# Designs tried in a protein design chat: VH-VL binders against Isomaltosyltransferase (ctsY). Part 29

Target 1, 124 residues: Isomaltosyltransferase (ctsY), of Sporosarcina globispora (Bacillus globisporus) (q8rqv0r968to1091)
Amino acid sequence: VEYEAEFGVQSGVSTNTNHAGYTGTGFVDGFETLGDNVAFDVSVKAAGTYTMKVRYSSGAGNGSRAIYVNNTKVTDLALPQTTSWDTWGTATFSVSLSTGLNTVKVSYDGTSSLGINFDNIAIV
Below, E stands for the ipSAE of ESMFold2; O stands for the ipSAE of ESMFold2 at other seeds; V2 stands for 0.75 times the mean of E and O plus 0.25 times the DockQ between their complexes.

## First folded at step 18 (VH-VL; framework fv_becotatug)

Design u5x (from r6 with light chain N32D I33L; at its last look DockQ between E and O 0.94; V2 from the best seeds 0.00; counts 0 for: pae O 3.7 > 2)
Fold by ESMFold2, look of step 18:
Structure u5x (fold): chain C 124 residues (1-124), chain A 120 residues (1-120), chain B 107 residues (1-107)
Amino acid sequence: as target 1 above (124 residues)
Amino acid sequence: QVQLQESGPGLVKPSETLSLTCTVSGFSITSYYVHWVRQAPGKGLEWLGVIWTSGRTDYNTPFTSRLTISVDTSKNQFSLKLSSVTAADTAVYYCAREWYGYSYGPFDYWGQGTLVTVSS
Amino acid sequence: EIVLTQSPDFQSVTPKEKVTITCRASQSIGSDLHWYQQKPDQSPKLLIKRASQSISGIPSRFSGSGSGTDFTLTINSLEAEDAATYYCHQSYKWPLTFGQGTKLEIK
């Protein structure tokens, strides 16, 4: 199941289309201020461990973003440098989700680094 | 306080290499992207290229064979070299910092600029 | 490359007047259009980012509008210190480009 960043709830960020290869109708950029984020409502039928994949571009260097589930920070996800701003990578990690509604948030925190272009998440 | 300051020789002979330095302070050079822009006397602004925090560079197409942008992180210095110069390269040269958080963005801080004249 | 065409090239203006400068892009650039002021013998200064977003320390009389191909910088109630050349700049596509400039002078 894929969740497009441009259709998430955006706080302090915006949708852009100035790099090719995104899925859907665009990607999110503008993580410039602490607390800037994209949030997703993720419903699952069973509590358990799921795989989260973040599709991104980090053309300037190694970036990172904080991941929240239900307002609790679960990791600082590394986003290794991509070859350019026009190439996309995927970062993967495991998340625990509760039965029913979960709010998943990709956020720029005090431990986050660099600007990145955020395309989508997938939860398996 | 964010500052960028260009320096280098004001006069360069045709066919030689123009060399400039941009010294920066008040921000982390591992977090911001620095661009070079020039302005011929009485003319508009022309973007030359950028150096990313990783040290990777991208150059405007007419300059790809002549332009080198580099960084020395220990000195907080960016450098520009433009080889095989002609009178058409006479301009004020600026270094400028890109607004944080974007792949491409506006330039929030500029150096004062330095005039380079290409003349025999 | 994306050509930005400003209008007018030059305008002589009276203090307190409302002044409008336009920038037209040769193709859609969304909101990736920025405005700079350059006073004589000075470096450019960022006035407006992303078409309409305010910059801290810039007087509120400066505002921007537009999206796509047509953009406007407005100075509500011009002041004498606003005599300068104004440039639009796109950050949508490489190579990054600037408009040719609009020079404002006080009558």
Scores: ipSAE 0.593, ipTM 0.881, lowest interface PAE 1.8, mean pLDDT 93
Fold by ESMFold2 at other seeds, look of step 18:
Parts: sequence; structure tokens; C-alpha cells
Structure u5x (fold): chain C 124 residues (1-124), chain A 120 residues (1-120), chain B 107 residues (1-107)
Amino acid sequence: as target 1 above (124 residues)
Amino acid sequence: QVQLQESGPGLVKPSETLSLTCTVSGFSITSYYVHWVRQAPGKGLEWLGVIWTSGRTDYNTPFTSRLTISVDTSKNQFSLKLSSVTAADTAVYYCAREWYGYSYGPFDYWGQGTLVTVSS
Amino acid sequence: EIVLTQSPDFQSVTPKEKVTITCRASQSIGSDLHWYQQKPDQSPKLLIKRASQSISGIPSRFSGSGSGTDFTLTINSLEAEDAATYYCHQSYKWPLTFGQGTKLEIK
């Protein structure tokens, strides 16, 4: 199940379409200020460990973003450089989710680096 | 205090290579992207290109064969080389910093510019 | 490449007047349109980013509007110091391009 960044709850960021290859209707950029984020409501039928995939572009270098689940930081996710701003990569990590509703947030924290373009997440 | 300053020769002969440097201070060159823009006398602004923090470059189409942009991180310096110059390359050359957080975005700080004249 | 066409090329204006400058893009660029002011013998200065977003330290008389292909810079009560050339700039797609400029002179 994919969750498009442009349909998440955006705080301090915005939807853009100026690079090809995004899914859905756009991607999110403008991670400028500490605390800027996109939040998703993710429901699962059973508590457990899931694989989260983050689709992104980082054409200027290696970036990173903080990931929160239910208001607890779970990782600083590395977003390795992509070939260009028009190519997209996928960063993958394991996440623990509770039965039912979970709030998953991709955030620009004090430990985050660089501007990146954020396309979607997938939970598998 | 964010500062960018262009420097280089004011005169360059036709067919030779124009070489400029942009010395920066007040920000991390590993976190911000610096672009080059020029302005012919009495004319508008023309984007030349950018070097990303990875070392990759994007050049405006007319300059792809003649332009080289590079960075020396130990000196906080960006360099521009434009080969095979003609009178049409006479311009004020600027370096400019891109607004943080965008892949292509506006330029929030500009250098003072340096005039390069191409003449025999 | 995306062509930005500004209108007018030149305007003679009176202090306190409301002034509008337009920029039309040859294709939709969303909100990736920025405005700069360049005073004589100075570097460009960013006034408005992303069509309508204000910049710290820029007087509130400057505002921007529009999206897609049609954009407007408004100076709501002109001051003498606003005599300058104004440029629009798109960051939507490589290669980055600027409008041809609009020169404002004080009468």
C-alpha cells in the first residue's frame, strides 16, 4: 500500500511537480525549517514489524530524514544521492506498528540533512 | 554573515578561456548549492549552471560544450571556466546561493558580480 | 525551454501609485516563479519566492500572486527607492530562465 506524500498531512512543506517520475499527482519539497514534515495515518490489522519504503530524490548529495511512529522517533533514515533530481531512489527500513491506526511522519529534524524531494511511502 | 564574492580577470581575448572564482563564507558549501548567472551590459539575466554538493553539474544548453563549473571545498571556492569566448560572452558574472530545501529554487544571496570584457 | 515574458518592458511611475508587473510562462510552472529587484549597479535581490511567499526584510508593499502561467508582482504604494529593474525567474524545469525584465522609473 502506497501513501502519496502530496496526500499526507503537510506541515511547513508543499507539493511540487517540477521533476518527472513521481507517482500520483506530485511530490513534496520545501523541507526548510526544523519540524517540517508529512504525516500519514497507517492502519494495520496486526501489530508487528513491517517494511517501510520511502521513495525520494536527492540529486545534490546524500540526505537524511527523521522517521516518527506515533510521535516517537524510530530512525534517521539515510537517503543516498540519486543520479539526478529526475531520478528516484528507495530507502528501506523496518518499522514496528501497533494494531490499528499509526501516525507515521517523515520529518526534517536537527539531525536531518539537505533538501530532498519526497514522493511516497509504502508499508509492506 | 552570508557572503559570495566573484573574482577573476576583467579582460579576456577572443577564443581563450574565461576563468572566475567565487569565494564564499557564512554558510556550509556542503549544504547549499551555488549557481552561476551572467548579465550582458544593458541586458537581462542568463542562468549558466550549478554544481551540486556531490560534484555533479547542470549546465544551460548553449554552454554545455564550453562551460566547466567546479568546487574546491578546502578553499570555500567555486570556479567557472568558459572556453572559446567571443564578444557575446562580455557580461557581469554572478555567483548566487540557492534557497535551502529546494532542488531548483530561488537565489537568496548573490555576489557583487565581476565584469568580464572579451576584446582583442 | 520555458520562456518568461514580462509586461511592460518599461513603466514611468509616480510615488504612492499602485504598480503591477506581469510575467507569463510559456507552459505551466505551478508556483515555481520568483521575483527579483535589481537597482542600478547592484546585484539582484530576491523579493518574492514561489509566486506569493514573502521574504524576511522585504517591505510589505511588495506582494506576488498567480500560478500556472500567469503571475503578477504588485507594489502597493510605490516609493522612490523602488526605481529598479524587476525580473521573474522560474525554477520549475532545467534550464532555469528569467524574464526579460521590467524597468520602473520615477517621474
Scores: ipSAE 0.323, ipTM 0.805, lowest interface PAE 3.7, mean pLDDT 91
ESMFold2 (binder alone), look of step 18: mean pLDDT 91; pTM 0.938

Design u6x (from r6 with light chain I33L K93S W94R; at its last look DockQ between E and O 0.85; V2 from the best seeds 0.00; counts 0 for: pae O 6.3 > 2)
Fold by ESMFold2, fold request of step 20:
Structure u6x (fold): chain C 124 residues (1-124), chain A 120 residues (1-120), chain B 107 residues (1-107)
Amino acid sequence: as target 1 above (124 residues)
Amino acid sequence: QVQLQESGPGLVKPSETLSLTCTVSGFSITSYYVHWVRQAPGKGLEWLGVIWTSGRTDYNTPFTSRLTISVDTSKNQFSLKLSSVTAADTAVYYCAREWYGYSYGPFDYWGQGTLVTVSS
Amino acid sequence: EIVLTQSPDFQSVTPKEKVTITCRASQSIGSNLHWYQQKPDQSPKLLIKRASQSISGIPSRFSGSGSGTDFTLTINSLEAEDAATYYCHQSYSRPLTFGQGTKLEIK
């Protein structure tokens, strides 16, 4: 299932459309201050390991964002440079989720780098 | 304190190459993007291009064949070269830093500008 | 290419009055519109980003509004130091473009 970033709960960030190739109605940019994030409510039927996919653009260089599950940092996800700001990549990693509701955040924190454009996540 | 300073020759002959440097301090050149903008005397602002932290560049279309923007990270310097200049290239040239976290975004710090006159 | 058309080109203004400068984009740019002030022989200075977002160190009399194609910079009570040329700037698409400028002078 996919969760569009522009429909997540945005803190310190905003929805934009100033680059081509996003899904849905836009993407999120403006990760400029520590703690800026997009949060998603992800509900799963069983606790276990899931694959999380982050669709992003990082046209300036290699970026990174912190991933939180239920307010606990899970990883610093590398977001390798894309060919341009109109080209989108997918970063994939394994995530442990609890039965029921999980809050998943894509966040700019002290270990994060660069501005990036954040399109969506998928949990499978 | 964030600072950008342009430098280079103030007078360039037609058909030659205009060459400028922008020396920066007070910020990480691996985290911010630097743009070049020019302003002909008494006229408005014209965006020339940007260099991203990776070294990749985007140029304004009419300048694609004449413009080279580059960076020397060891010197904290950005460079602009504009070949085959004419009187129409007479302008104040600025380097400017893009606001962190965006692309494309606004420019939060500008150099003082340097006037380049193209004249025989 | 996105054309930004400012209005007026020039305005002579009495101190303490409210000043409004408009910028119209040739296509929708969302909120990707920024405002700069440029005094004679100086570099541009960012006043407002993303249509309406304030900038630290900029006097509160400056504000911005609008989205899509129609944007406004407002100076609520003009001061003598505000005499300058004002530019709008779009960051929606390459090439990045600026409006032609609005020159404000004090009567």
Scores: ipSAE 0.616, ipTM 0.890, lowest interface PAE 1.9, mean pLDDT 93
Fold by ESMFold2 at other seeds, fold request of step 20:
Structure u6x (fold): chain C 124 residues (1-124), chain A 120 residues (1-120), chain B 107 residues (1-107)
Amino acid sequence: as target 1 above (124 residues)
Amino acid sequence: QVQLQESGPGLVKPSETLSLTCTVSGFSITSYYVHWVRQAPGKGLEWLGVIWTSGRTDYNTPFTSRLTISVDTSKNQFSLKLSSVTAADTAVYYCAREWYGYSYGPFDYWGQGTLVTVSS
Amino acid sequence: EIVLTQSPDFQSVTPKEKVTITCRASQSIGSNLHWYQQKPDQSPKLLIKRASQSISGIPSRFSGSGSGTDFTLTINSLEAEDAATYYCHQSYSRPLTFGQGTKLEIK
């Protein structure tokens, strides 16, 4: 199941279309200040370990974003440099989710780096 | 306090290489992107290119064969070299910092500019 | 390449008047348009980002509007120090481009 960043709950960030290759109607940029984030309500039928995939572009260098689940930081996700701002990568990690609704955030916090363009997440 | 300052020779002979330095302070050279922009006397602004924190560059197409933008992180300096110059390259040259968190975005701080005249 | 066309090229203005400057893009650029002020012998100064977003330290008399292809910079009560050349700038696609400029002079 995919969740487009431009349809998540945006805090301090905005939707843009100034690079090619995004899915849906755009991507999110503008991670300028601490606490800027996109949040998603993710529903799962059973508690357990799921694979989270983050689609992003990082054309300036190696970036990173903090991932929160239910207000708990679960990782600093590396977002390796893409060949340009028009190419997109996928960063993958394991996440524990509770039965039912979970709040998942992709956030710029004190350990995050660089501007990146954030396209979507997938939970599998 | 954020500051950018261009420096270099004000006069360059035709067919030679224009070389400029942009010295920066008050921000992390590894977190921000610096662009070069020029302005011919009495004319508008022309974007030349950008160097990303990885060292990768993007150049305006007419300049691809003549332009080199580089960075020396130990000196907090960006450099611009433009080879095979003509009178058409006479301009004020600016370095400018891109607004954090975007690409491409606006330029929030500019150097004072340095005039380069191409003349025999 | 995206061409930005400003109007007017030149305007003679009286202090306290409302002034509008327009910028038209040759294709849709969303809100990826920015405004700068350049006074004689000075570097450009950012006034408005992303069509309408305020910049800290810029007087509130400056505002921006528009999206897509048509954009406007407004000075709601001109001050004498606002005599300058104004440029729009797009960050939608390479190469980044500027409008040709609008020069404001005091009558």
Scores: ipSAE 0.554, ipTM 0.875, lowest interface PAE 2.1, mean pLDDT 93
ESMFold2, look of step 18: ipSAE 0.530; ipTM 0.868
ESMFold2 (binder alone), look of step 18: mean pLDDT 91; pTM 0.942
ESMFold2 at other seeds, look of step 18: ipSAE 0.547; ipTM 0.872
ESMFold2, look of step 19: ipSAE 0.573; ipTM 0.880
ESMFold2 (binder alone), look of step 19: mean pLDDT 91; pTM 0.944
ESMFold2 at other seeds, look of step 19: ipSAE 0.531; ipTM 0.869
ESMFold2, fold request of step 20: ipSAE 0.502, 0.571; ipTM 0.864, 0.880
ESMFold2 (binder alone), fold request of step 20: mean pLDDT 92, 91, 91; pTM 0.943, 0.942, 0.942
ESMFold2 at other seeds, fold request of step 20: ipSAE 0.535, 0.446; ipTM 0.873, 0.845
ESMFold2, look of step 20: ipSAE 0.516; ipTM 0.862
ESMFold2 (binder alone), look of step 20: mean pLDDT 91; pTM 0.944
ESMFold2 at other seeds, look of step 20: ipSAE 0.045; ipTM 0.696

## First folded at step 19 (VH-VL; framework fv_becotatug)

Design v1x (from u3x with light chain N32D I33L; at its last look DockQ between E and O 0.96; V2 from the best seeds 0.00; counts 0 for: pae O 2.5 > 2)
Fold by ESMFold2 at other seeds, look of step 19:
Structure v1x (fold): chain C 124 residues (1-124), chain A 120 residues (1-120), chain B 107 residues (1-107)
Amino acid sequence: as target 1 above (124 residues)
Amino acid sequence: QVQLQESGPGLVKPSETLSLTCTVSGFSITSYYVHWVRQAPGKGLEWLGVIWTSGQTDYNTPFTSRLTISVDTSKNQFSLKLSSVTAADTAVYYCAREWYGYSYGPFDYWGQGTLVTVSS
Amino acid sequence: EIVLTQSPDFQSVTPKEKVTITCRASQSIGSDLHWYQQKPDQSPKLLIKRASQSISGIPSRFSGSGSGTDFTLTINSLEAEDAATYYCHQSYRWPLTFGQGTKLEIK
């Protein structure tokens, strides 16, 4: 199941289209200030460990973003440099989700680095 | 306080290499991108290129064969070299810092600029 | 390459009046349009980012609007110190480009 960043709940960030290769109608940029984030409502039928995929571009260098589940930080996800701002990478990690609704955030917090372009997440 | 300061020779002979330095302070050069922009006398602004924090560069098309932008992190210095100069390269040269958080964005701090004249 | 065309090239203006200058992009650039002020023998100064977003320390009489291809910088109640050349700048697509400039002078 795929969740486009531009359709998540955006806080302090915005949708842009100035680089090719995004899915949907755009991607999110503008992670300028601590606390800027995109939030998604993710429902799962059973509690357990899922694979989360984050599609992103980080053309300037190695970036990172904090991942929150239900307002608890679960990891600092590395976003290795992409070849350019027009190429996209996928960062993958395991996430524990509760039965039913989970709020998942991709956030710029005090341990995060660089501006990055955020396209979508997938939960598998 | 954020500061950028260009320096280098004000006069360069045709066919030689223009070499400038931008010394920066008040911000992390591993987190911000520095661009070079020039302005010919009485003319508008022309973007030359950018160096990313990884050390990779993007150059404006007319300059790809002549321009080198680099960084020395131990000295907080960015460098611009433009080879094979002609009178058309006479301009005020600026270094400028990109606003944080964007792939390409606006420039929030500029150096004072330095005039380089290409003349025989 | 995205061409930015400003209008007018030059305008004589009276203090206290409202001034508008426009920037037209040769293709849609979303909101990736920025405005700078440059006084004689000075470096450019950022006034407005992302079409309409305010910059700390810039007087509130400066505002921006527009999206896509048509953008406007507005100076409400012009001050004598606003005499300068104004440039628009796009960061939507490599290579980055500037408008040709609009020079404002005080009558």
Scores: ipSAE 0.498, ipTM 0.864, lowest interface PAE 2.5, mean pLDDT 92
Fold by ESMFold2, look of step 19:
Structure v1x (fold): chain C 124 residues (1-124), chain A 120 residues (1-120), chain B 107 residues (1-107)
Amino acid sequence: as target 1 above (124 residues)
Amino acid sequence: QVQLQESGPGLVKPSETLSLTCTVSGFSITSYYVHWVRQAPGKGLEWLGVIWTSGQTDYNTPFTSRLTISVDTSKNQFSLKLSSVTAADTAVYYCAREWYGYSYGPFDYWGQGTLVTVSS
Amino acid sequence: EIVLTQSPDFQSVTPKEKVTITCRASQSIGSDLHWYQQKPDQSPKLLIKRASQSISGIPSRFSGSGSGTDFTLTINSLEAEDAATYYCHQSYRWPLTFGQGTKLEIK
């Protein structure tokens, strides 16, 4: 199941279409201020460790975003430079999820870097 | 205090290379993207290109064969070189910083500009 | 490339008037349209970003609106120091482009 960034709960960010290659109807940009994020309700049938992936573009250099699950930071996810702003990469992370509903956030916090374009997040 | 300042020769002969420096202070050059923009006398603004924090560049199409934008991080300096200049390259040249978090985005700080005249 | 066409090219205005400047894009650019003020012998100054978002330190009499292809900069109750040339700028698609400018003069 893929969660399109433009349909997540957006805080301080916005949907844009000014680069090619996104899925759905757009992507999210505008991570300019600490605390800017997109949140998703992710439901799983069993508690356990899951691999998730973020589809992103980082044409200026190596970026990063913080991942929060149920309001707890779980990692600083590296987002290696993509060839251009019109090319998209995938970054994976491991996360513990509880049975049922989990809130997963992709956030710009004090350890995050650069602007990036966020397309979607999914369970691998 | 964020500052950008262009410098370089005000007069360049046709067919030679225009070479400018943009000296910056008050921000991390590893976090912000610097653009070059020019303005011919009495005319509007023309985007020339950008250098990303990685050092990779994007140039406006008419300039791809003549334009080089670079950075010297030890000097807090960006450079513009435009080869094979003609009278059409006479303009005020600006460096400008892109608003954080976008690709592409607006320019929040500009240098004062430097006039370059191409004349025999 | 995306052409931005401003209207009017020139306007003579008196203090306290409301001034409206338009920018039309040759194709949709969403909200990726920005406004700058340039006074004689000065560099441009960012007034409005992303069509309508305010900039800290810019007087509240400046506002922007629009999306897609039609954009407006509004100056409510013009002041004498607002005499300048105004440019729109799109960041939607490479290459970045500017409108041709709108010059405001005080009567």
Scores: ipSAE 0.522, ipTM 0.870, lowest interface PAE 2.3, mean pLDDT 92
ESMFold2 (binder alone), look of step 19: mean pLDDT 92; pTM 0.946

Design v2x (from u3x with light chain I33L W94R; at its last look DockQ between E and O 0.96; V2 from the best seeds 0.00; counts 0 for: pae E 2.6 > 2)
Fold by ESMFold2, look of step 19:
Structure v2x (fold): chain C 124 residues (1-124), chain A 120 residues (1-120), chain B 107 residues (1-107)
Amino acid sequence: as target 1 above (124 residues)
Amino acid sequence: QVQLQESGPGLVKPSETLSLTCTVSGFSITSYYVHWVRQAPGKGLEWLGVIWTSGQTDYNTPFTSRLTISVDTSKNQFSLKLSSVTAADTAVYYCAREWYGYSYGPFDYWGQGTLVTVSS
Amino acid sequence: EIVLTQSPDFQSVTPKEKVTITCRASQSIGSNLHWYQQKPDQSPKLLIKRASQSISGIPSRFSGSGSGTDFTLTINSLEAEDAATYYCHQSYRRPLTFGQGTKLEIK
């Protein structure tokens, strides 16, 4: 199941279309200030470990973003440099989710680096 | 205190290589991206290119064969070389820092600019 | 290549009046348009980013509006220090381009 960043709950960030190759109607940029984030309501039928995929572009270098589940930081996700700002990468990690609704955030916090373009997440 | 400062020769002969440096301070050279922009006397602004922290570059198409942008992180310096110059390359040359988080984005700090005249 | 066309090229203005400058893009650029002020013998200074977003340290009399192809910079209650050339700039697609400039002079 894919969750488009431009349809998440945005705090301090905004939707843009100034690079090709995004899914949906755009992507999110503007991670410039601590606490800037996109939040998603992710519902699962069973508690357990899921694979989370983050689709992003990082044309300037190796970036990173913090991932929160239910307001608890679960990782600093590496976002390796993409070939250009018009190419997109996928970063993958395992996440524990509770039965029912989970709030998942992709956030710029004190350990995050670089501006990146954020396209979507997938929970598999 | 963010600062960018261009330097280099004010006169360059036709067919030679124009070489400039931009010395920067007050920001992380690994987190911000510096562009080069020029302005011919009495004319508007023309984007030349950018170097990313990875060392990769994006150049404005007419300059691809003549332009080299580089960085020396030990000196906090960006460099511009433009080969085979003509009178049309006479301009004020600026280095400018891109706004964090928005690449491509606006330029929030600019150097003072340096005039380069191609004369003969 | 995206062409930005400003209007007017030149305007003589009276202090305390409202001034508007327009920028028209040759294709839609969303909100990826920025405004700069350049005083004589100085480098450009960023005034407005992404069509309408304010910049810290810029007087509130400067505002921007528009989206798509049509953009406006407004100076509400012009001051003498605002005599300068103003440029719009797009960051939607390479090559990055600027408008031709609008020169404001004080009457």
Scores: ipSAE 0.495, ipTM 0.856, lowest interface PAE 2.6, mean pLDDT 92
Fold by ESMFold2 at other seeds, look of step 19:
Structure v2x (fold): chain C 124 residues (1-124), chain A 120 residues (1-120), chain B 107 residues (1-107)
Amino acid sequence: as target 1 above (124 residues)
Amino acid sequence: QVQLQESGPGLVKPSETLSLTCTVSGFSITSYYVHWVRQAPGKGLEWLGVIWTSGQTDYNTPFTSRLTISVDTSKNQFSLKLSSVTAADTAVYYCAREWYGYSYGPFDYWGQGTLVTVSS
Amino acid sequence: EIVLTQSPDFQSVTPKEKVTITCRASQSIGSNLHWYQQKPDQSPKLLIKRASQSISGIPSRFSGSGSGTDFTLTINSLEAEDAATYYCHQSYRRPLTFGQGTKLEIK
């Protein structure tokens, strides 16, 4: 299931369209201040380990974002440099989710680096 | 305190190479991106290009064959070289910092600018 | 390339007056439009970002509005120190471009 960043709950960030190649109607930029994030309500039928995919662009260099599940930080996800700001990559990691609703958050916090453009997440 | 300062020769002969540096302080050059912009006397602003922290560059199309932007991270210095100059290249040259988190974005801090005159 | 056309090119204004400056983009740029003030012999200063977003340290009399192709900078109660040239700037697509400028002078 894919969750478009521009339709997530945005805090301190905004939707933009000034680069090509995003899915949906846009992407999110403006990760500039600690705590800036996009949050998603993710529902799963069973507690367990799921694969999370983050589609992003990081045209200036290697970036990173903190991933939170239910207000607990679960990783600092590396976002390797993309060829350009109009080129998109996918970063993948395993995440543990509880049965039912989980709040999944892609956040700029004290361990995060660079501005990046955030397109969507997928949980599988 | 965030500071950007352009420097270089104020006079360049036609057909030669214009060479400028922008010395920066008060911010991480691995997190912020510096653009070059120029302004001919009595005219508006013209974007020249940017260098990303990766070393990749984006140049304004008319300048792609003549412009080189580079960075020396050990000196906190950005460089601009513009080859084969003509009188049309006479301008005040600025370096400017892009707003963090938006690329492409606005420029929040500018150097004071340096006038370069191309004259025989 | 995206052309930004400002209006007017020049305006003579009186202190305390409300002043508006427009910027029209040759194609839709969303909210990727920024405003700068440049006083004589000075570098540009960012006033408004992303069409309407405030910048810390800029007087609240400056505001911006618009989206798509039509944008406005408003100075709600002009001060004498606001005499300057004003530029709009788009960051939607390379090459980044500026409007031709609007010069405000105090009557």
Scores: ipSAE 0.504, ipTM 0.858, lowest interface PAE 2.5, mean pLDDT 92
ESMFold2 (binder alone), look of step 19: mean pLDDT 91; pTM 0.942

